VHH binders against a4x776. Designs and how they scored, part 36

Target 1, 306 residues: a4x776
Amino acid sequence: MSTSMSVARSLPGGPVAEQILAEVAQEVTQLRAAGVTPALATVLVGDDDASVGYIRIKQRQAVQLGFASPHVRLPASASQADLQAVVTQLSADTSVHGVLVQHPVPPHLDFDRAMQALDPEKDVDGMHPVNLGRLALGLPGPTPCTPAGIEALLAYHEVPVAGREVVVLGRGATLGRPLAMVLAQKRPTANAAVTVVHTGVPDWPRYTRRAEIVVAAAGVPGLVRPEHLRPGAVVVNGGVRYAGRRLLPDVDESCATVAGAMTPRVGGVGPTTVAMLFRNAVRAARRTRSSRTPVRLPDSGAPAGR
Key: E = the ipSAE of ESMFold2; O = the ipSAE of OpenDDE; V2 = 0.75 times the mean of E and O plus 0.25 times the DockQ between their complexes.

## First folded at step 20 (VHH; framework vhh_7pa5_2)

Design r02 (at its last look DockQ between E and O 0.08; V2 from the best seeds 0.00; counts 0 for: pae O 8.0 > 2, unsure alone 64.8 < 65, placed apart)
Fold by ESMFold2, look of step 20:
Structure r02 (fold): chain B 306 residues (1-306), chain A 126 residues (1-126)
Amino acid sequence: as target 1 above (306 residues)
Amino acid sequence: QVQLVESGGGMVQPGGSLRLSCAASGFTFSSYAMSWVRRAPGKGPEWVSTISSSGGYTSYADSVKGRFTISRDNAKNTLYLQMNSLKPEDTALYYCAKSYEVTWTGSTKTRTFDYWGQGTQVTVSS
């Protein structure tokens, strides 16, 4: 006989990402046929091994989808003015459609100030203040990647959201706050009653115990436990930490014994975030800006690094 | 804060030679690519040459290739441009520029930061 230790349906993000990336690839093909090669520029300050690894993953995916992937590496000693100048020049470059600055930057640099120099139309993360303002006002613009990925994940798995009680646990600028705005939008895949709570609310579990959907967005490993959920709740782990290669999600895996559906520890929200990055990038390439052509230095002819 | 001081310009006959120098301060010189850019009166800036941070790679505009040689001394924080076989069309105000590279698959493009000195005038006239 067989015995199940889990009742929760799995909500993997891989299939969601695959569908989105297939659509992106089709859009890239159309743009290239029209003489436009989408280009996603990446900027790295310093030589942190983890950051180099993240950049290479994004570069490989970009090439596979048909993007050009220009890269800028600044020394760890780069000044704030240097970083902002690079971002400004990439913003003005008509051959570059999206720009991503790899976080974290060295401690002497202000990442948020550097990102304010970026043209909001090239903001593939969707986190520029102008784009967050567009989101808040319901105006068109790139959507922050993880919130967009979560909406797509719930829609793909046919989790009803409209009219439902959704609790977002966490109030960060990159996930919790924008997710609340995304899920409150008037459309079939959103239209939720959204409540934002966080660890500064002493009895935050009273809110999560009533929620039909809980999105953990605090970045605190193991924060959400079975006693914090109503039976049958849908649980999405948006916040993660890593200890080496070990992924430390906010949602304790034992929640699967109470939840009706739950994102898996591996292959949950993460793949959807990457897919949404490229969706924002290809959409940026479709938008045309009429401006004076910037003066650029020609190709240097230097060989690829050894 | 970044300071770039060009020198070595002057008036020279066609076919002559000059060596330009650029003293750099206010940044870690050895960590950055460096370029020479020139500007003739009434014209926009024109890239002349770039050298990698280590000095291991150099590149030149077609108009100067074979006549100009870029070099650097990282111990002295100094960039150089040896200019031989000078022509009247080389007449310009020459600037050195702190630079960074944009790496594309199979090639590299150079960009300059907007930290400019006063430049050094090169005038080629018979």
Scores: ipSAE 0.602, ipTM 0.837, lowest interface PAE 1.0, mean pLDDT 89
Fold by OpenDDE, look of step 20:
Structure r02 (fold): chain B 306 residues (1-306), chain A 126 residues (1-126)
Amino acid sequence: as target 1 above (306 residues)
Amino acid sequence: QVQLVESGGGMVQPGGSLRLSCAASGFTFSSYAMSWVRRAPGKGPEWVSTISSSGGYTSYADSVKGRFTISRDNAKNTLYLQMNSLKPEDTALYYCAKSYEVTWTGSTKTRTFDYWGQGTQVTVSS
């Protein structure tokens, strides 16, 4: 009896990103027709090759979508004041609708402090404390890109999330924590029973083995193995590291032998994160337009004098 | 509409000096980095210098470093280029450009500009 090793269904992020970006492109076209050119500003401090590469990709994508893409590259020796001045200036610039400060910044700089200088309405990464607060409160605002991308990815591939047991492995500020908040929201593509496990939970596999959906968000290569999964579980790799150009996922590839569905090693959550960035950017531009439209107060018809 | 109008060009002898000006209108001048680009006869455009929106950062091409100084007056919406110790190889049409990509290391070959002026001619000849 040849046990046909059922290979997990792939959950690629590329098609998801393509759909989202197509929607964004349409919205940009509409805004331009209305006389608004959406602009996404990017800020890079230093000359880290990886960061430079990422920014270039984002800038190219911005141009393709019809965004203006102003970019500020500060030297690695820039001061905290320099960075904050740039962020403050971009926040005040009415021609700029979204602002991305590329992480990481040089060690002598405080990224969080710099982000506090950013107008929350222009936060396209969704990482501003005000916007995280909005998320926590269920208020409208920019959503963190990676968590939003994961929700969209699951929805696109018709993975049921509502009422399902989801385990998030990791509690980082950029992924694990905000993802838990996102997936707990009262929406058809969320509304899950979410458990967050982390280094403080010695027997974390006990939780992942019960989970219908496991999202790896730890940033530890090879952390999730087949023995940690429920057979047939959906596995999303959100945590990634790089060794040079090689992507090192949290989820071992062998998990495909146990999982019912899983994101590929390359082209999973990453593309969706980038797409969500531009979605946040175009939405920011739209919000700006709505505030500028003068509410024509109805002309109080002066009674014809008799 | 964005307008950039260069002035101050002319003919000078080697070792001479010129000061170029660029009057900007149609956008919030103080919000954008500005650049000078030049085009010599038979050559492609060459980046010369960039200044940040606030004027706190400047960068120069190696060919003009130590000789040229870029500056701006945001209150007057004007960009300047002080050119000293001019050489025949500096002969070019000089353009004022609105920069939307600012790299402070000066090493980036790919500088993107969204608007250019008509240019002012600088001729260095004995």
Scores: ipSAE 0.015, ipTM 0.319, lowest interface PAE 8.0, mean pLDDT 88
ESMFold2 (binder alone), look of step 20: mean pLDDT 78; pTM 0.776

Design r03 (at its last look DockQ between E and O 0.58; V2 from the best seeds 0.00; counts 0 for: pae E 2.03 > 2, unsure alone 64.7 < 65)
Fold by OpenDDE, look of step 20:
Structure r03 (fold): chain B 306 residues (1-306), chain A 126 residues (1-126)
Amino acid sequence: as target 1 above (306 residues)
Amino acid sequence: QVQLVESGGGMVQPGGSLRLSCAASGFTFSSYAMSWVRRAPGKGPEWVSTISSSGGYTSYADSVKGRFTISRDNAKNTLYLQMNSLKPEDTALYYCAKGYEVTWTGSTKTRAFDYWGQGTQVTVSS
């Protein structure tokens, strides 16, 4: 009896991202019709090729969606004060609705400190401490993009999450911790029993082998192997590293032989993260409309002071 | 309220020099980058120069590089632009602006800054 090793169902993020971006595009169209042009500002410090590339992709996507895409580039030698000044400037600009500071910044700069200068209402990454606090409290606000993307991915593929045992492998500030908070929320697409395991848990496989859903968020290539999984488990690869252009997932590909469903090596959570960025941006623009009289974007030629 | 007041403009012969000043008030001047922008007749705004909050970094448009020098005195809340070797093409209304230039993707126009002054006229003519 040839035990046909059932290959895990693929959970691609591309279709999820497309759906979200389509919704965003519709919302942008509506805002424009109402006289509001959503604007997503980006800030890049330095000339890192990868960062430049990422920014370009985001800018192109922004334009395609109908966003204005203002951009500020600072030299690698910029001071902390310079970065904060730019963030403050963009926060004060009523024509800007969302602000993204591209990570990483040069080593001499404090990214977190710079983010504190950002208006939380314009935080499209959802990583501002105020917004993380809102998340923790179950209050409305921008949600961290990657965690939001993972929730959306699971929901899109009709993976039951509510009441399920979810293990998050990793406790990073950008993924593991906020994901645990997101999936614990009282929503139909969340409401899970969430366990966070990390380097302080020597026998972390004990937890993952029991989990119905495993989200790898450690940033350690090949960390999750078949022997760490419950047969039939859903496996989400959130942690990724790059060796040049090659994506190195936390989840070994061999996990597909044990998992019931698994994100692909390429095109999993990544696309959904980007989509959530734009969702946060358009929502930020909507919030501004509700609170502020339509500030006519001054035509590029009129000095703001009249 | 943020106020920027430019001064020092005037008429000068080609090859001449001018020094512009901008008096800033209504904000913590030393915490913000400052810039000069100019508008020539019939043209859109053109970025000229930027100086970082501490003065440690300066940048210039290619059209003025080597001829213009931006500086600031944070104790006096004042921005300066030393303009040497002036050309007729430098004729414009010069504005003091708060912050860095922001480039808007999809537009050939750069949007400068959250606040501008009223400008000071520079005319270079033989």
Scores: ipSAE 0.038, ipTM 0.528, lowest interface PAE 1.9, mean pLDDT 88
Fold by ESMFold2, look of step 20:
Structure r03 (fold): chain B 306 residues (1-306), chain A 126 residues (1-126)
Amino acid sequence: as target 1 above (306 residues)
Amino acid sequence: QVQLVESGGGMVQPGGSLRLSCAASGFTFSSYAMSWVRRAPGKGPEWVSTISSSGGYTSYADSVKGRFTISRDNAKNTLYLQMNSLKPEDTALYYCAKGYEVTWTGSTKTRAFDYWGQGTQVTVSS
């Protein structure tokens, strides 16, 4: 006469992003009081309406948090050498702490090649090969934003990760691969048994069906369905695609009937990614302050007073 | 070391013309955009014009559009600024700069470029 059903607990990213950005704003205030104005530079090539809009939003957010917002705009006709010269110029500018080149660039330009000119210390996306190497080795460096955002989202919502079986579905360079490295790190918010699978694995659902946490990172709309999950699993939709302006997540909404917790279609991981961008930026400014302030150490046999 | 040496400044009456030159050394000139920046008495630096490394892209501040022309000779490592229809408000110390204009918001920073020349004085008076 009645059915015993439950709906997955929602895991929104907005509250997570709000907390992170409040901490960033406090750090910016401290740096400015110490004479350091954090600066996040943006580079736009061309005048595509969507790209102009994204840059303006990021500039406003930076200024609201107390960052200086240096900006360089190049015409759509700019050469590869012009783009690389701008990236080199901003890398060399000691008053600039983070650099973001708006993607996509015009098709005659090679975005990845341009990013090789970027100083890894100013890489707010955390995707420079040097910083991915630091992540792999457990060395300090900016963490890729979406993977860091997912870890923070799980921690905020008190989802146990340490010692748990996590399956990452997808192996892309921007999400799946770095996420596997993030969640395997030795810390309370990570320390997972991580398995990476992808559509090239014939029976990939065998892995997702036994996982306590599934992160969809394939960018294939509707790929994850209820039959692919164990009852009570935590499901994070990290991968999305758009049909027009409609966001099409990898995880089918019907998974909410099987999952114990699930990120919402809108307002899930995305807001945390933006917050982590600014966290990387303020940390870059802090590192520059430290490296520019001489360490005053007494020499052997000199008075120790200051 | 990067070295930029401006020349061609002087005194001229309103409506007159001058051509500024900038000799560049210490870097591969043809690989970089170049800019002109000026500083009027009692004011901060003002971007004037930028030219891309190949010369295929030029841009100008609104205050000089139609009157000033930026150009470069990559074989001579030299940047030029042709200034026509000069006005008293063009009176300034003009600097050659390596790189693109950077627009600053939310900062008190006044320097937009990494490397500046010594400048050449342009004085427009009647």
Scores: ipSAE 0.346, ipTM 0.665, lowest interface PAE 2.0, mean pLDDT 86
ESMFold2 (binder alone), look of step 20: mean pLDDT 79; pTM 0.785

Design r04 (at its last look DockQ between E and O 0.01; V2 from the best seeds 0.00; counts 0 for: pae E 19.9 > 2, placed apart)
Fold by OpenDDE, look of step 20:
Structure r04 (fold): chain B 306 residues (1-306), chain A 126 residues (1-126)
Amino acid sequence: as target 1 above (306 residues)
Amino acid sequence: QVQLVESGGGMVQPGGSLRLSCAASGFTFSSYAMSWVRRAPGKGPEWVSTISDSGGYTSYADSVKGRFTISRDNAKNTLYLQMNSLKPEDTALYYCAKGYEVTWTGSTKTRTFDYWGQGTQVTVSS
């Protein structure tokens, strides 16, 4: 009896991103028709080749979607004050609707401090402390891109999330922590029982082996292996490292022999993160329009004098 | 309302020097980086130099590096550009601008700065 090792269903992020970006493009067209040109500003400090490349890709995508794409480049020697000044300038610019500060910044700079200078309404990455607070409180605002992308990816592929046991492996500020908050929200595509495991949990496999959905968010290549999974579990690789151009996932490829579904090594969560960035940007532009439309108070019809 | 008023331009021989000034008003001058931009006849605007809000950081275009010096007096709300070893290629209308240069793609608007002055003419000619 040849046990046909059932290969996990692939959960690619490309189609998800394409759908989201198509929606964004439509919204941008509508805004332009209304006289608003959505603008996504980018800030790069230094000349790291990888960072430059990423910014270029984002700028090209922005233009393709119909965004204006203002860009500020600071030298690697820029001071904290310089970075903050640029962020403040872009925050004050009424023609700019979204602002992305490219991470990482040079080691002598405090990225978090710089983000505090950003108008939370223009935070397209969703990482501003105010917006994370909004997320925690269930208030409307920009959602962190990677967590939002993961929710969208699961929903697109019709993976049930509501009421399911989800284990998030990792507690980073950019992924693990905000993802736990996102998936705990009272929405049909969330509303999960979420457990966060991390380096403080020695027997973390005990939790992942029970999980219906495992999201790897640790940034440790090959951390998740088949023996750590429930047979048939859904596995999302959110944590990635790079060795040069090679993507190193947290989830070992052999997990496909045990998982029911899993994101591919390449083209999983990454594309959805980028799509969510632009979704946040166009939404930011929409918010600015609504605030500028003077509420025409109904003309109190003066009674015709007799 | 933001106002920037340039002064100090004029005609000078090659190798000569000029000092430009920009009087700023209508905003908290000490809270913003300031820049110089120039436009030569028949050419688009060219960034020249930027100075940070506190004056702790300065940057220059390669074309003027080593010859021009940007400075500011926050107490006087004034920006300066010391231009030495002037060349005919430096002939342009020089503008004071608020903030750092912002490059725009995907828009027909070539907006580089939020606010500019009216400019001061610098002519380098033998």
Scores: ipSAE 0.247, ipTM 0.646, lowest interface PAE 1.1, mean pLDDT 90
Fold by ESMFold2, look of step 20:
Structure r04 (fold): chain B 306 residues (1-306), chain A 126 residues (1-126)
Amino acid sequence: as target 1 above (306 residues)
Amino acid sequence: QVQLVESGGGMVQPGGSLRLSCAASGFTFSSYAMSWVRRAPGKGPEWVSTISDSGGYTSYADSVKGRFTISRDNAKNTLYLQMNSLKPEDTALYYCAKGYEVTWTGSTKTRTFDYWGQGTQVTVSS
């Protein structure tokens, strides 16, 4: 049965997302049976139509999965103090397990400052500096959603990753950097030899041409072309931009003539990113339940400053 | 020139165990994922298991999960398949295969390989 193939196979994310969300729903059911209703709070500043639409989709999905979905809407004129007060309140609220602040916020507000005020245990995006540190150290914590989605997508489609040469093209804080850390982790679905390159590397195609797996994570439409790939490579289209409503992926569609497998332009990584948000949220509820059972310490007196 | 030589097949009773070996030569064994494929009488080839080049990632067909264990010894250029709790439906000619390519048609997944050996017969009968 010696056979060779020269055409790319599609690696859709929809089935992957469905599997993840089914598992999340089961975990939500278990928590509710134990008397814990997982709660994902969402925060929207302003009334931008696109942002309102994104938050509504996430709210509907949360309710469908069985989450309580408290929502805070601030007017576009809200101050930084108003936003940080909401984030602080939600961080302290023991009935809330995850918090999502919808990006972007109005230009007068500092999104990063608000997110750093969030309790890292409630960070469903997995982007809080504490959680990125946990990822780097291999400690338990939420994983950034798109990197986790890519790992799950590769595992679902039975793409061998362990011991393979993976090139991540792009070094952004939200995808390229954390993805390199994710795929280097010691586990069957990762454990790769990971190289991070970017457009500032004069001959970055030298690296992608050797790679068994290329993840495009630069956010530069059409950056990856057929001549940049080893024949038969697996290509993951992680970075995208939009021209209006049209999705413009980093990987040129003609790469399908050289790649062995490739994520589709639509319905690739994106669905898995949304699913991983809810996976982080249900895990946050599970952790909070465990941490709410305090360990009693021997009575040694009260410290000063009480 | 790639050569793959399977051995360790034979006859065994249901519930028994066998260990298959595949001696590889003519390529840098430690740089390639390796697989086992089987062909029952009158049936087409069925993928059984794949192991990454380092051995850190393994994957199994649902029909053999929990019963079969794929492994490799990169120092000896040898691929193994430990088969436990053997069933009559495991009766087949077993091949080791170099490479691992996945092709999709809709929701159908097809695996193809660059090279495969002549096979070793496994027979499980009462």
Scores: ipSAE 0.000, ipTM 0.113, lowest interface PAE 19.9, mean pLDDT 83
ESMFold2 (binder alone), look of step 20: mean pLDDT 79; pTM 0.782

Design r05 (at its last look DockQ between E and O 0.09; V2 from the best seeds 0.00; counts 0 for: pae O 3.8 > 2, unsure alone 64.6 < 65, placed apart)
Fold by OpenDDE, look of step 20:
Structure r05 (fold): chain B 306 residues (1-306), chain A 126 residues (1-126)
Amino acid sequence: as target 1 above (306 residues)
Amino acid sequence: QVQLVESGGGMVQPGGSLRLSCAASGFTFSSYAMSWVRRAPGKGPEWVSTISDSGGYTSYADSVKGRFTISRDNAKNTLYLQMNSLKPEDTALYYCAKSYEITWTGSTKTRTFDYWGQGTQVTVSS
C-alpha cells in the first residue's frame, strides 16, 4: 500500500501581492487624476547593504505604482536628533503622504523614539504606537504590514480563519503581537480563536498540535517541525532569517508532509508585506486629500520629492 | 538604458539668456524629480535646480534664484532650464540629472544623482 505522502498545498504570496498592488495602482491613478500625487518617503540610516537593497526594491516598486518616492539617507553616525528632525520634517511636509523609516537603525539610535516623532497618519508600516493602539481598539488606521499580509494571504487562498483555532508562535512587536490582534478582529477574514505561544511556554507544541492554523513568527530557523503540527493544519511562515542571501524559515520544509497547506520557503509572506506597505501609503494619501486643501507648499526645503 | 541628453548651451554676453533642454529616455520620466547640476572649471559640481515629477514643486540654488526657471514637459520627456540675466559666474558645463537620494547630516543636505547627461557648455563672456 504505497502511502502516497500527500504534499501540502502551497500558499504563495506572490499572487496575493500582485492583486493588492494592482488595486493600489488603480487608486494611485485615480488620485493623480484628481491632482494628488501620492508620495512615499523613505529614510535610511547607514549603509547596510541589505537595507540599501530593500530600499531600492521599495523605491522601484513605488515608481512602478506611480508614487513619488523621496529618499533621505543619514550617515551611520547620525544622532538621534538628526533622525528625529528628518522624521519630523517629513511629517510636516504636505507633499509627503507616507513615511517609511527603514529598520534596523544603527545600535546607538532608538528606532521607537524616532517613530514617535512620525505623524501616525503617515505611518505606512503600521508600527507607530498610536496605530497599534488603534488596532487594539478596533479603530481604523494603518495596519502592520506583515500581519495584514498574512490575513490577506489566508483570505486569498480561501483558508477559513473565522472561528478557527490559530496559534501564533512568537510574540514580537512587529509580527506575533500585532498578528494576534489582527486575527482576533471581528471580520470575516479574521475573528479567530488566537493563542500566542512563546519562549515562556515550554510545551508550546501542545498548542501547535491542536491548531488548525499555525503562524510561525519566532525568527528561529527550523523551529516548526512535522511533529509539532496537526495533520492537515495550515502553516504560515512569517518568521524569517537570512544567512547571506539564503532565506532561513521558521518552518522546516518537511512540514509539507504533515500540513494540509503551507507557505513556500520563498515567496510566501514577504511579497504580501510589501504590498501592504503600498496599500497603507495610498490610503494615507487618500486621507490627506479629504482633509487637506492642496496647499502649494512654498519652496520650504522639502526634499525635492518626486 | 537611461539616457539624458542636454542641449541649448552656447556663448552669450553678460545679461543674456539661454534655454537648456534635456531629452530623457529609458525610464518613466514623469515619475522622477529631475535636476540641473553645473560644474565650473576648477570647481566641484554645484546643484542648480530641481523640479518634482509633476512639476508642482521647484527649488533653486541661491546663486540662480530669480534668474533661472526650471520646467518640464512630461509628454515630451524633456527637462528645461530657462536662464536669464546670465553672469560670467554662470559659466559651466550644465548637466541634466536624475535624483536618487538626499543625504542629510544635521542641517547639511547632499543631493545624490544616479544618472547624468554628458552636459552642455554654457559660457558667459563679454
Scores: ipSAE 0.036, ipTM 0.394, lowest interface PAE 3.8, mean pLDDT 89
Fold by ESMFold2, look of step 20:
Structure r05 (fold): chain B 306 residues (1-306), chain A 126 residues (1-126)
Amino acid sequence: as target 1 above (306 residues)
Amino acid sequence: QVQLVESGGGMVQPGGSLRLSCAASGFTFSSYAMSWVRRAPGKGPEWVSTISDSGGYTSYADSVKGRFTISRDNAKNTLYLQMNSLKPEDTALYYCAKSYEITWTGSTKTRTFDYWGQGTQVTVSS
């Protein structure tokens, strides 16, 4: 006996990440053939087990894609000046194309101040203020990884975005704010009417109920529920929190009964974020290759000698 | 406040020996690699030798290999350079430097932080 059901189409991020990483690997191969080995430098302060683990995963992925993965470890007692000196020296090193400082840093260090010492061209996280300014102006530069991943996820699954009403629920510096800028860009995969709301708006659900696309970016588990959605809306879990190893997304899974399409609780946006890190890194290496074109000097007509 | 105080320099005949010392304070000495760097008159800085934080690994410039030995005493926060078979081209101001290492697959490169003492003069002449 058959039962007819209508549930949201799943929008998994795994296939999206695999496609992006395949393209990155091809670009790495092209750069290596041209004599450029893309290099993503990692900096770890201290020896926290979780941070060491994250670095090892990133190093393995970098090697699998054909990147060089230079590494600097500083002791937990490192001064702010020491961290900033390392970041400055990596910025000046022409053999290094991207730099990632593993966060969190020890409490006596100011992570944001250290990142301002980084060359914006090597900022693979896309969080340097210059790169956020570039994003706002539509200028070339690395894009924050999760926002870029969400755009790619929507494009991969053929979700129309251009001209659509998109509501971003949450206004954090790492996701909600830059995502609003990403989806407003003038291109076929963006070009949306974007509204940013947050829990400080007394009736924020009146905005999400009108939206064709809702991106939850608040980091508040279960915040978005079925009554907050227009039937048939596309729903993206951008914000998450963990209880131990359990991922607690902002969007309650019961929203699948109302939404037309929805990212899954596991394997949604997360894999695309990782893929975008490496896309930013390979693009940084490509920019360096392009900038090495020799230029004519004003006094090149001087006698060579004898 | 990082402070590095070099000592043990002097004037010596070719073929002679000197032992340089560097007293370090203002940071956790045992957590950092340390280097010797020298500056001859009219020349830029030249890397001489590096020793790892534990003392387990050392490296030398080709020009001094086999003649110089770097060592450290982490209990005394002191770096040393034993200089044997000295040559006139070893004449320079010698500085110790707080350092870090950048590890590439198959190699390690040393970088110095910009903290400098007065240096100690080594002069090799007859």
Scores: ipSAE 0.644, ipTM 0.869, lowest interface PAE 0.8, mean pLDDT 89
ESMFold2 (binder alone), look of step 20: mean pLDDT 78; pTM 0.777

